# Ledger of designs, part 9: VH-VL binders against q9y8q3

Target 1, 263 residues: q9y8q3
Amino acid sequence: MRRIGLEALERVLYPVIPVVVTAEHQGRVGGMLAAWWMQASFTPPILAVAIAPERYTYKLVRESGVFAFNLLDFKLVDKAPFLGDVSERLLPGKIREAGLNIVRGEVLGAPLIAEASAAVELELVDVVEAGDHDVFLGEAKAVYTVDDFRGGMWSLETYRPLMYLGRTRRPGPVYRVYLTPRGWERREIEFAGGKLKPLAEKRVRLISRVEEAVKASSSREEAVDAVRRILSEEGLDPSDAEYLVEDALRRAKSYRRRGQSSS

## First folded at step 24 (VH-VL)

Design N1
Fold by ESMFold2, fold request of step 25:
Structure N1 (fold): chain C 263 residues (1-263), chain A 123 residues (1-123), chain B 107 residues (1-107)
Amino acid sequence: as target 1 above (263 residues)
Amino acid sequence: EVTLKESGPALVKPTQTLTLTCTFSGFSLSTEGVGVGWIRQPPGKALEWLAHIYSDDDKYYNPSLKNRLTISKDTSKNQVVLTMTNMDPVDTATYYCARIYYYGSDHYPFDYWGQGTMVTVSS
Amino acid sequence: DIQMTQSPSSLSASVGDRVTITCLASQGISNYLAWYQQKPGKAPKLLIYYASTLESGVPSRFSGSGSGTDYTLTISSLQPEDFATYYCQQYYSYPYTFGGGTKVEIK
């Protein structure tokens, strides 16, 4: 076996079956596609997922303490990049914009994707810092499936899980890549180039303004106050400020650790 | 407000190395998917893409010039540097830097350009 | 490499005229086509991306159309500030390539 560079680490670990993490706070439901999850305990049943502070779902889970994992069938693969790439902070109602519906879990009232093949309701029990992400530990309180799961096992003739391979790094357009359930071919998923540009520009501008405010501040409290004003000016929720400040601080550390030679 | 500005020598002798710096504001190369590229335009002629670099240090070069070009970034200074070796009078052009980026699998052309800097290659 | 062939190379028109500029790609580019306007001594300005979507702040008299290999920029009613050179660019695959330009001159 041969040694390779760490820049390939996450893609060596693919394929994975991603989940859509959904949560709700103050009437607003959001979600994100997450590949970095695992089972962490059998008794009690605990699942873990890594979420960056920049993600709106991060705030929703931290504030509500309730979230869900949703497993999607391959028939929904065309929706997966939209769910993973577009921020609810910038596009309110993105799950509905993707043409998906929310229903409520019976035990915790967690928001579930009605079209999912399985869902798990989770109660947050701990959050562990892991560099530029936090690991959210949730105790499973309920599990739901479609009829494709019977006799304690999925029928893979009818349930075709998403098998995520990551993004292409070849010259040309950037794609999210999945394995097809038949033939094990790669399927690259891309968007139309026009509709997300205004949101992307707003995202880039916001992150830049937050980074400058953090850099100019002498304390975390000063940075949060400055970012609250930025959020208000952008028509966004000022209560997001502490999460965006934390993300900026972590990204600065992570960027330097990713091999800057002129440190 | 997004701005980009090119700086570097206006005159270069044949065979010398050209070094151009793009200094920008209103965005950061620490942001996923953000990049800066270089495009040149000889007097009275069409535009030619040279290279670009993304925040994760992915680099792309025009293959017709790949052995002559090096692109690098300094995120803390908001700068991208282009180095072009073995300059020739045919390389006389206005050199532009411009922003390029993607959001997920959605990607965009160069949307903000610097004013350009004229580089003349003459002995 | 994808060759972009732009026509005409120049045209003369009057204020109020409808102007049409075409761009042919040597292979399909799946609507990853941009149009730029460049005035003398200035940097190019993005007008249209993804073949037909107007960039923010671009007047509605500009429109783009086409698919596959054939793309068109239309100015529905030419204004004095529209006299410029127009370039198409594909950003479907590397190397990114530009058309040769169309100079729009006042008649």
Scores: ipSAE 0.369, ipTM 0.742, lowest interface PAE 3.4, mean pLDDT 87
Fold by OpenDDE, fold request of step 25:
Structure N1 (fold): chain C 263 residues (1-263), chain A 123 residues (1-123), chain B 107 residues (1-107)
Amino acid sequence: as target 1 above (263 residues)
Amino acid sequence: EVTLKESGPALVKPTQTLTLTCTFSGFSLSTEGVGVGWIRQPPGKALEWLAHIYSDDDKYYNPSLKNRLTISKDTSKNQVVLTMTNMDPVDTATYYCARIYYYGSDHYPFDYWGQGTMVTVSS
Amino acid sequence: DIQMTQSPSSLSASVGDRVTITCLASQGISNYLAWYQQKPGKAPKLLIYYASTLESGVPSRFSGSGSGTDYTLTISSLQPEDFATYYCQQYYSYPYTFGGGTKVEIK
């Protein structure tokens, strides 16, 4: 082995099977594709996932204390970039927009992806600040699978795991790269073709306004109030203000910002 | 409101190094996918892309000028700096900085530009 | 490098005229094409991105079309404020490259 730069760490850790994290608060259902998750405990059964405050899912999980992990079959790979890249904050009903449906879990009533191959209902037990992301720890309360899971094992003859390899940097467009073991089918997806520009602009503007508000404020409370006004002006959820302030404060510390739990 | 403004010397001697600074507002290089690029335009001629840098410090250079160009950013100051070595009269041009960004895998061109700064290379 | 050949280099037109500018790429650029307007002494202004999508605030008389290697900017009815130089740009691959420009002048 050779030593390489830490900047390559994220890429070294791929491939990974991402999960769609779903949650609901006050009738608002949201979700995001996340690559940074793990099983954290066997007894009790605890799963963990990293989520950034910029993601609306962060708010939903924090406020509700209930969330779910959803595993998608590779057949749904075309939806993966959208689920990962677009924030529910800026696009209400993102999951539906992605062409996915929601069903309720039987134990916690968590929103599950109907088309998922597996889902886990989780009760939030802890949140650990790791940096620009927080690690959410949830205790599993229920597990659901399709028939492809047999005798305690996935049938890879029918189930096609969705593996994420990260983004490729080409002398050109950036692609999200996905792979499934069956036939080693590889997909490089650039799904938007410029269509997300309005959302992108709104995101950039919002973050800038939030940062300015935070800088201009003498207290966190003042900043939150200012951001509430900003969110209202932007036609967004004002109750999200505290999380955006938190995100801005974290960015100020590192001069880096990632709004996703994936590359 | 998004604004960009170029600053630097109006006159540079041949063989000297040009340093240009782009100061911007209305967006932040702490935001993933946000970047700033430099484009120049000789008098009466077409536009030429020079370089751009993203918030993650990813840098891209025009290969024809790569050995002469260095781009860097100061996120805290909302500034991007371009240095160009071994200036020649042929490098006389208006130099623009402009915003460029991507959202996930979706990429966009330069949507906001500074007014440009004229740089003359002369002995 | 991808070369962008823009034509014509200049044209004369009158207010109300339909104006068409063409940009030819040396290879396919998959609609990663932008159009800019530049007035004398001013910075370029983005008009169209992804070949046919109008930038916010751009009048509907501007339109972009094309695919593969051939792209077109159309001004359906030229207005007095439209007299300017127009540039195409590919952002499909590095280095990003611009067309030579088309100066739209008053007839």
Scores: ipSAE 0.759, ipTM 0.901, lowest interface PAE 0.7, mean pLDDT 93
Fold by ESMFold2, fold request of step 25:
Structure N1 (fold): chain C 263 residues (1-263), chain A 123 residues (1-123), chain B 107 residues (1-107)
Amino acid sequence: as target 1 above (263 residues)
Amino acid sequence: EVTLKESGPALVKPTQTLTLTCTFSGFSLSTEGVGVGWIRQPPGKALEWLAHIYSDDDKYYNPSLKNRLTISKDTSKNQVVLTMTNMDPVDTATYYCARIYYYGSDHYPFDYWGQGTMVTVSS
Amino acid sequence: DIQMTQSPSSLSASVGDRVTITCLASQGISNYLAWYQQKPGKAPKLLIYYASTLESGVPSRFSGSGSGTDYTLTISSLQPEDFATYYCQQYYSYPYTFGGGTKVEIK
């Protein structure tokens, strides 16, 4: 056994079955593909998921207190990278752009992906800080499935679970690698290519402006006011400011610790 | 407004080590997915990619030069440094630094380039 | 390594001409291809990425096309400022490699 760099830790821990976390706040529905989730309690039934403050879905869950997990069949594997890497903040309507539809849960009104094989409505009960992510604990209030789940068990003759193995190294083509245990079928899915460059440029500029504004501010309140103005100038929702400031503060703390350890 | 500027010696003797510094503004290496790379161009010849480094300290080198190259960054100074050992007259070229980045699953070519610095390797 | 073969190595054209430059990759590069313009004494300027997507601020007379191994840069109506050397580059896999260049000169 040989020691490897910690940058590979996440990929060593795959495969996992990811969920799409969906939520809504003030008429905006967003989602993200999340691999860092677990079942945390049987009574009451509690699920957990780690979300970084920069993720738009973080804001949606924090503000609404209602969210959903969506399990995807392998037939939707082509949609998974788009759901995970495209931000609703920067591409409004990203779920529809992926060719997917939203329906409402019957118990909490949570946004569900209509094409999912299963969905769980969750009510937020706690948030626990874990470094640069928060762990969101949600109590399951409803569960939905397609007919492939009958008799208390999935039928693997018709349901093809989607497992995520990670992505290729950053240089070169970006492939997200998926597996389904039925037949051990593997897919490497190329993302839609460079049409996202304008969004990437906007993200880079936004993050840089937020970091500089936070650094120049003497209080959180001053930083939030400055970032609110930046968001307005960029044509974005000013109410995102508190979350972007929190994310920038956590990144600044992380970088200072790494800088100290390198001395 | 993104700018990059190369600095370093104009003349290097064979076998010496070249150290080049790229100083940039208009972006930060604290931003996930952002990186800076080095490309060279011998007089009258094609461009050759040398190396690049991302904000998370991931480093990539041209395999033909891998044992000779070291790339590092100083995020607080907005600088990226390239070191190339055992210089030879064939390494005479203009050396450019340039911005590179990825976003999610997408990656992009070098979109902003410095003006370049000419390095001559001669006794 | 992926070799990029660029054709022609030079060409002469008049203002207003339609110019086409070809770039052939030694293996498929899935549209991870960039085109750069370089004027004498200047750094390269990114024109096109992902084979066909125009970089911001680049005139619309520039366009890119192709797929797999075969890619082209087209200048629909050559202007005086377009006389330069053009390079293709694959960024599909390491090492990133450039074509040999195409010098576009005034006829």
Scores: ipSAE 0.005, ipTM 0.553, lowest interface PAE 10.4, mean pLDDT 86

Design N5
Fold by ESMFold2, last read:
Structure N5 (fold): chain C 263 residues (1-263), chain A 123 residues (1-123), chain B 107 residues (1-107)
Amino acid sequence: as target 1 above (263 residues)
Amino acid sequence: EVTLKESGPALVKPTQTLTLTCTFSGFSLSTEGVGVGWIRQPPGKALEWLAHIYWNDDKYYNPSLKNRLTISKDTSKNQVVLTMTNMDPVDTATYYCARIYYYGSDHYPFDYWGQGTMVTVSS
Amino acid sequence: DIQMTQSPSSLSASVGDRVTITCLASQGISNYLAWYQQKPGKAPKLLIYYASTLESGVPSRFSGSGSGTDYTLTISSLQPEDFATYYCQQYYSYPYTFGGGTKVEIK
């Protein structure tokens, strides 16, 4: 075996089957494509997913305590990069913009993607800090499948698992790469073609303002108050402030470690 | 307001090493996807991309000049530094620094440029 | 390396004229093409990115079109402040390369 740089760690661990994590708070449904999930317990049945505080879905799960995992068929592969790349905070209604529909789970009322091949309703039981992400532990309360799951097993003749292989490297256009085992069909998806620049500009400006405010503040409470004002000025939800402050603090810790190692 | 400013010597002698510093404000290299690059323009000629560096220390160089260029950053000072070795009169040009960035799978061209600094290479 | 060929190298036009500038890439660049305006003694200014999308704050008289290898910058009604040299740039693959420029002179 040869040693490689840690920057390649997550790509070595692919392929994986990602899930779309969905949640709702105050009538607003959001979601994100997540690759960093696992089964954590059989009794009780617990699933885990890592979510960064910057993700809008982080707020939705944290505030509501209810979320869902949605497994997608490969026929939906064209929608996957959009769900993963675009933030609900910056583009409200991204699930509908992707052409997907929300239905409600029967047990928790969790928002489920109607087009999913399977969904699991989850009740949040704990959140564990893991560096720049938190691990959300949810107890599964219901599971739903399409007819392709039959006799206790998926039929791979009809169900085409969506497997994520990672993204291509810069320079040049970045594609997210997906695979399904039936026929070993492979797709490289570029959904926006560079047209997200206004959202990206707003993101860069917001992050810069948040970082400056956090650096200038003497306490978390002062930082949250400053960021709440920034969010209001940017036409964003001021209630996001606590989560953006937490994200900035965690990125500052990560950056200091990398900076010291580079010397 | 996004601003970038180049600084460095206006005159260098052949064979010397040029060091240019880009100091910027209105954005940070701690932000995912953000980078700064260098482009030069000889008098009366077209623009030539030299190098750029991203927030995560990923570096890209024009292959025709790779052995002569080094780019580095100091995120805490909002600075990016370019060094170019073995300067020659043909390297006489205005040198610009500019912002570049990506968001997820998208990437964008240089959108904000410094005013440029003229570097003359002459014995 | 992707070579970018601009034409014409120079043109003269009157205020109010429609002006077109063409940029040809030696390979397909999937619309990863930018247009810049540069006035004498000043830095380039981004006008258009992704072949056809107008940068914020750029007057609507500027537009971009094309695909594959062939791209065009259009100024629908030339103004006195549009005297400048215009450059295309591909940012599809490294090395990023620029066209030779088109000098637009107001008559």
Scores: ipSAE 0.351, ipTM 0.739, lowest interface PAE 3.2, mean pLDDT 87
Fold by OpenDDE, fold request of step 25:
Structure N5 (fold): chain C 263 residues (1-263), chain A 123 residues (1-123), chain B 107 residues (1-107)
Amino acid sequence: as target 1 above (263 residues)
Amino acid sequence: EVTLKESGPALVKPTQTLTLTCTFSGFSLSTEGVGVGWIRQPPGKALEWLAHIYWNDDKYYNPSLKNRLTISKDTSKNQVVLTMTNMDPVDTATYYCARIYYYGSDHYPFDYWGQGTMVTVSS
Amino acid sequence: DIQMTQSPSSLSASVGDRVTITCLASQGISNYLAWYQQKPGKAPKLLIYYASTLESGVPSRFSGSGSGTDYTLTISSLQPEDFATYYCQQYYSYPYTFGGGTKVEIK
């Protein structure tokens, strides 16, 4: 083996099978693709996933205490951009906009993706801060699968796992690369392409305003108030303010640490 | 409000190195996808892209000038610095810094510009 | 490098006129084209990006069209404040390149 830069760490860890994390708060359902998840315990059965405060799903999980993991078949790969590249914050009902349907779990009433090959209802038990992300630990309360799961194992004759290999690098268009073992079918989907372009722009602008507001504030409370006003002006959910501020603060801290390490 | 402002010497002698600083506000280079670039414009002529740098330290240079250009950033100060070596009278121009950004595959051009700073190269 | 050729280099028009400016790329740029307006002594102002998307705050009388190598900026009804120099820019590939500009003057 050869030593390489730490900047490549994330890429080294691919491929992974991402899950769609879904949650609901006050009637608003959101979801996101997450690559950084794991089983954390057998007894009790606990799953974990890392989520950044900037993600709207972060808010939904924190506020509700209930969330779900959804495993998607590769056949749904074209839905990935909506789940991975777009925030519910900027596109209300993005799951539905993606052409996916929501059904309720039987135990916790968690929002599940109807088209998923598997789903797990999770009750939030802990949140551990891990830098620019928090690790959410959820206790599994129910598991659902399609018929492709038989004999205690997935039938790969019918089930096509959705594997994520990462995204291409610039210069040039950036694509998310997906693959399934079945026939080694590969899909490269443009990152935030098509009708998602305006949303990508809106995100960048919003986050920039948030960061400046935080920088200009003398306290966290002041920052939150300022961001509330920003969100209100943009016609967005003001309750996101605390999370966006948290995200900005953590990213700033992270940057300082990296700078110090590189010096 | 997004603002950018260029600073540096108004006069540079031939063969000397030009150092320009772009100080900006209203956005941050800690934001994913955000970048700052430099564009110059000789008097009465068209615009020429020089270089830009993104939040993740990705740097891009105009190949015609690459060997002369160095771009760097200080995120904490909201500053981007451009150095250009071996200046020549032909490099006399108004130099602009401007915001550029992308998200995923979505490229965006320069949406906010500084007022520009005139740099004259003369003996 | 991708060369951007604008035409005309200059034109005279009156208030209320329809103005059309063309930008031709030396190769396909897949709509990664921006239009800027620049007034004397001022920095360029972004008008349109991705060939036809209007930047926020830009009047609707401005529009962009085209594909492949051929792109057009149209001002449907020229206003007094529109007399300026306009530039196209491709950001499809490095190096980013600008057109030679089109000066729109009052007739």
Scores: ipSAE 0.030, ipTM 0.606, lowest interface PAE 3.7, mean pLDDT 92
Fold by OpenDDE, last read:
Formats: C-alpha cells, structure tokens, sequence
Structure N5 (fold): chain C 263 residues (1-263), chain A 123 residues (1-123), chain B 107 residues (1-107)
C-alpha cells in the first residue's frame, strides 16, 4: 500500500451499497440516496446514517422522528439521479417524478419505496453532530424483503444489489458509477444530466446566496432572516432557512479548518 | 458583488520567487464547486492558464510550469496564493486571478476576473 | 495538450457588420469552450460558455455555435463597443488552453 492524501478518503471507502432514506412531514414525502450508513447496535437494533442539514430529508427526519431505509435493486439504477442529485426542496414529489411509488409501513407508517427489495422502518432515537453532517440513529421497528431473501440470507437469484463506486473526476462530464455483484454489470450515469441540470444550477445559486447572506450578517438571527427572504424570492419554503443557515455555517467552519491546515 | 484583486510585487529579479495573492469577495471557497485560478498574459500576447484551486483543495497546474508553481488557499481570508519560482524575463506578464466553478457536470469557466497585476522580471 | 487555433488573427469591420470568428481544437472538446472579450488595459470578459450559452448581461448579438473541434463566435451586428480582442478557451482537459486571439478593428 501507498500513503495518499486524506482528500481521497471518501473515494477510498467505495464501493458501498447505498440506502434510500425516506421520511414524511406534514404530508411532504422525500427521499435521498445515502452512502454513509451502518448498523450501530444489535440490541436494540439500531441503524445510523449521516445527513447534512442542507438535505431536505434532514428536515423531514428531524421533524417527524420516523424514517425508513430502502434497498434498491440495480434495475432501478436509472432512478438514482432523482434521489441523489436533486433535492425535494427544488423538485417537489421527486420520488414520484422518478417513477417510484410510496407505500406505508405496517408498524410506524413510514413511507417506503414500493419497488424496493428491502425496507426498514426506523424510529429516531438520537442525533449526533459529527461535523458538517449529523448522524441519525434509528431503532428498527419492522423489516420487509422480497422473496429473494430466504433461509436467513439473500439468494441473489433475483435480487441485484445496487453498489455505488463514486463519481468521476473533473474536468469534463462527471459520472456516477454503479455496480452490481451479479454479473458485475456497470452503469455510468451523468451527474445532474438532462432535465435535472437546471435544478442542479438552481441549487448552486441558492447555496451561494445563502453563504453570501451568512457572511454579510452579524448574527445567526440576521442570517436566518436574510435567507428567509431569499427563499421567499425563489418561491421556496422560508421555514427551511434555519437548516440552510446551519449547513452554511458548518461548511464554512469545516473549509476554514481545511484551508488553514493546507496553507 | 463578486470582486477579485491581485496583489504582489511589480518587479522581480531573475531567479527569485514571485508570490501573488488573490483577495476576493462576493463568494466563498466553502461553496461546493467554487475555485480560483491564475492566468497570465505577456504584453501583446495570448492568455496562458497557470493553475487553479477548488474548495476541496484540489489543485491543478499547467504541466509546463508545474515544477515552478504552488497554489494554496485560505478560505477564512478569502485568499488564494500563487508562488512561482525561478522567475525569468520571459515570465514578464500581467497576472490575473479569476473565479472558476461548475454546476454538477456542467462546468463553468472563468466568469469573474481581477483587474490584473503587471509583473516585470528585470534582466 | 489541446491546441486552440483561432482565425483570423485580426479583421477589420464596420459598425453593423456581421463578424465571425472561428476556433479549431486539435481534438474534440465536447462543447467545453468559452469565448472572452478583452479590451486594451482590461481583463478578459466572459461572453459565452459551453460553446453557445450566453453569459448573463451579454447582448444577444453575440452567439456561439459548433461542436466537436470546430466552434464559431458570431456578432450579428457589430457595435462601436465591440471593437476588441476575442479569445476562445477550452476547459475540457488539462491544461486549459486559449486561442491566439482575434483582434477586431474598425475599418
């Protein structure tokens, strides 16, 4: 082995089987692909996932206290951009737009992806600040699987696990790379391609405006007020301002630390 | 409003090291996809890309000058610094810093530029 | 390295004229091409990116076209303020490279 820079850490940790985190608040259902998850406890059965405050799913989980993990079959890989590249904040009903359906879990009533190969209903038990992300701890209350799971194990006769290998590097188009161990089929999907491109641009512009507002503010409260106005101007929910400001502040802190360390 | 400004010596002796600082406002290197680069232009000549650095500390150098160039950033100060060693009269040029970034897979070139700073390497 | 060849190096035109500048890349650059305008003593100004997308605030008389290796900047009706030097730039692969420039002068 050779020593490499820490900047490559995330990429080194792939491939990972991502989960789709789903949640609902006030009738608004959202979901996101998450690669940074794990089982944290056997007794009680607890799962953990890292989510940044900017993500709409962050809000949904925080507000509802109920969420779900969904495992997708590789056949659904084309749905990944809707779940990973854009926010429910900017594309209301993105799960539906992706052509996926929602069903209710039997125990918590959590929103589950109907087409998933497995799903877990989770009750939020704790949130730990790790840095620019929070780690959400959820206790599993119910598990669902397709028939491929039998005898206490996946047979992989029909289930094709979806693995994420990461994204390609600049310059040129950036692709997300997905794999499945069944036949080692590989799929490269352009990041924020097609109709998602405008949404990606909108996200970048919004984040920039939020950061500028935070920088121009003398207090958190002033920043939140400024961001509320920005969201209103953009036709978005002003109540999201607290989350976006928090995200911006954490990122600013993190990047300052990195910049100082590398200079 | 986005602004960039180059600062450094106007005169450098041959074999010495040039240090240029780009101070910017109106944007942050904490924003994903954002970067700052350096471009130079000899008098009456075309533009030449030197290097740029992104928010995540990814650094890219012109291979023809890579061994002479070092780029770094201080996000807290909104500054990017370029050092160039072993300066020669042929390096006499106006040096610009400029913002660079991308929207996901859609890259965006240098959209905002500093006014440039003239650096003369004396013989 | 990708070489960017602009043509012509210079041209003379009158107000109201249609002006066309071409940029040829030594290999395909997949529309990762930008056009800049530079006036004497000033920094370059971005006009067009991704081959044909107008930068915000740029007059509609400017347009970009092309694909693969061949790209074109067009000024449909030259205005007095358009007399300047224009540069193309590829940002498809490293190192980023610029064209040699095209000086648009008054006839």
Amino acid sequence: as target 1 above (263 residues)
Amino acid sequence: EVTLKESGPALVKPTQTLTLTCTFSGFSLSTEGVGVGWIRQPPGKALEWLAHIYWNDDKYYNPSLKNRLTISKDTSKNQVVLTMTNMDPVDTATYYCARIYYYGSDHYPFDYWGQGTMVTVSS
Amino acid sequence: DIQMTQSPSSLSASVGDRVTITCLASQGISNYLAWYQQKPGKAPKLLIYYASTLESGVPSRFSGSGSGTDYTLTISSLQPEDFATYYCQQYYSYPYTFGGGTKVEIK
Scores: ipSAE 0.018, ipTM 0.528, lowest interface PAE 7.2, mean pLDDT 91

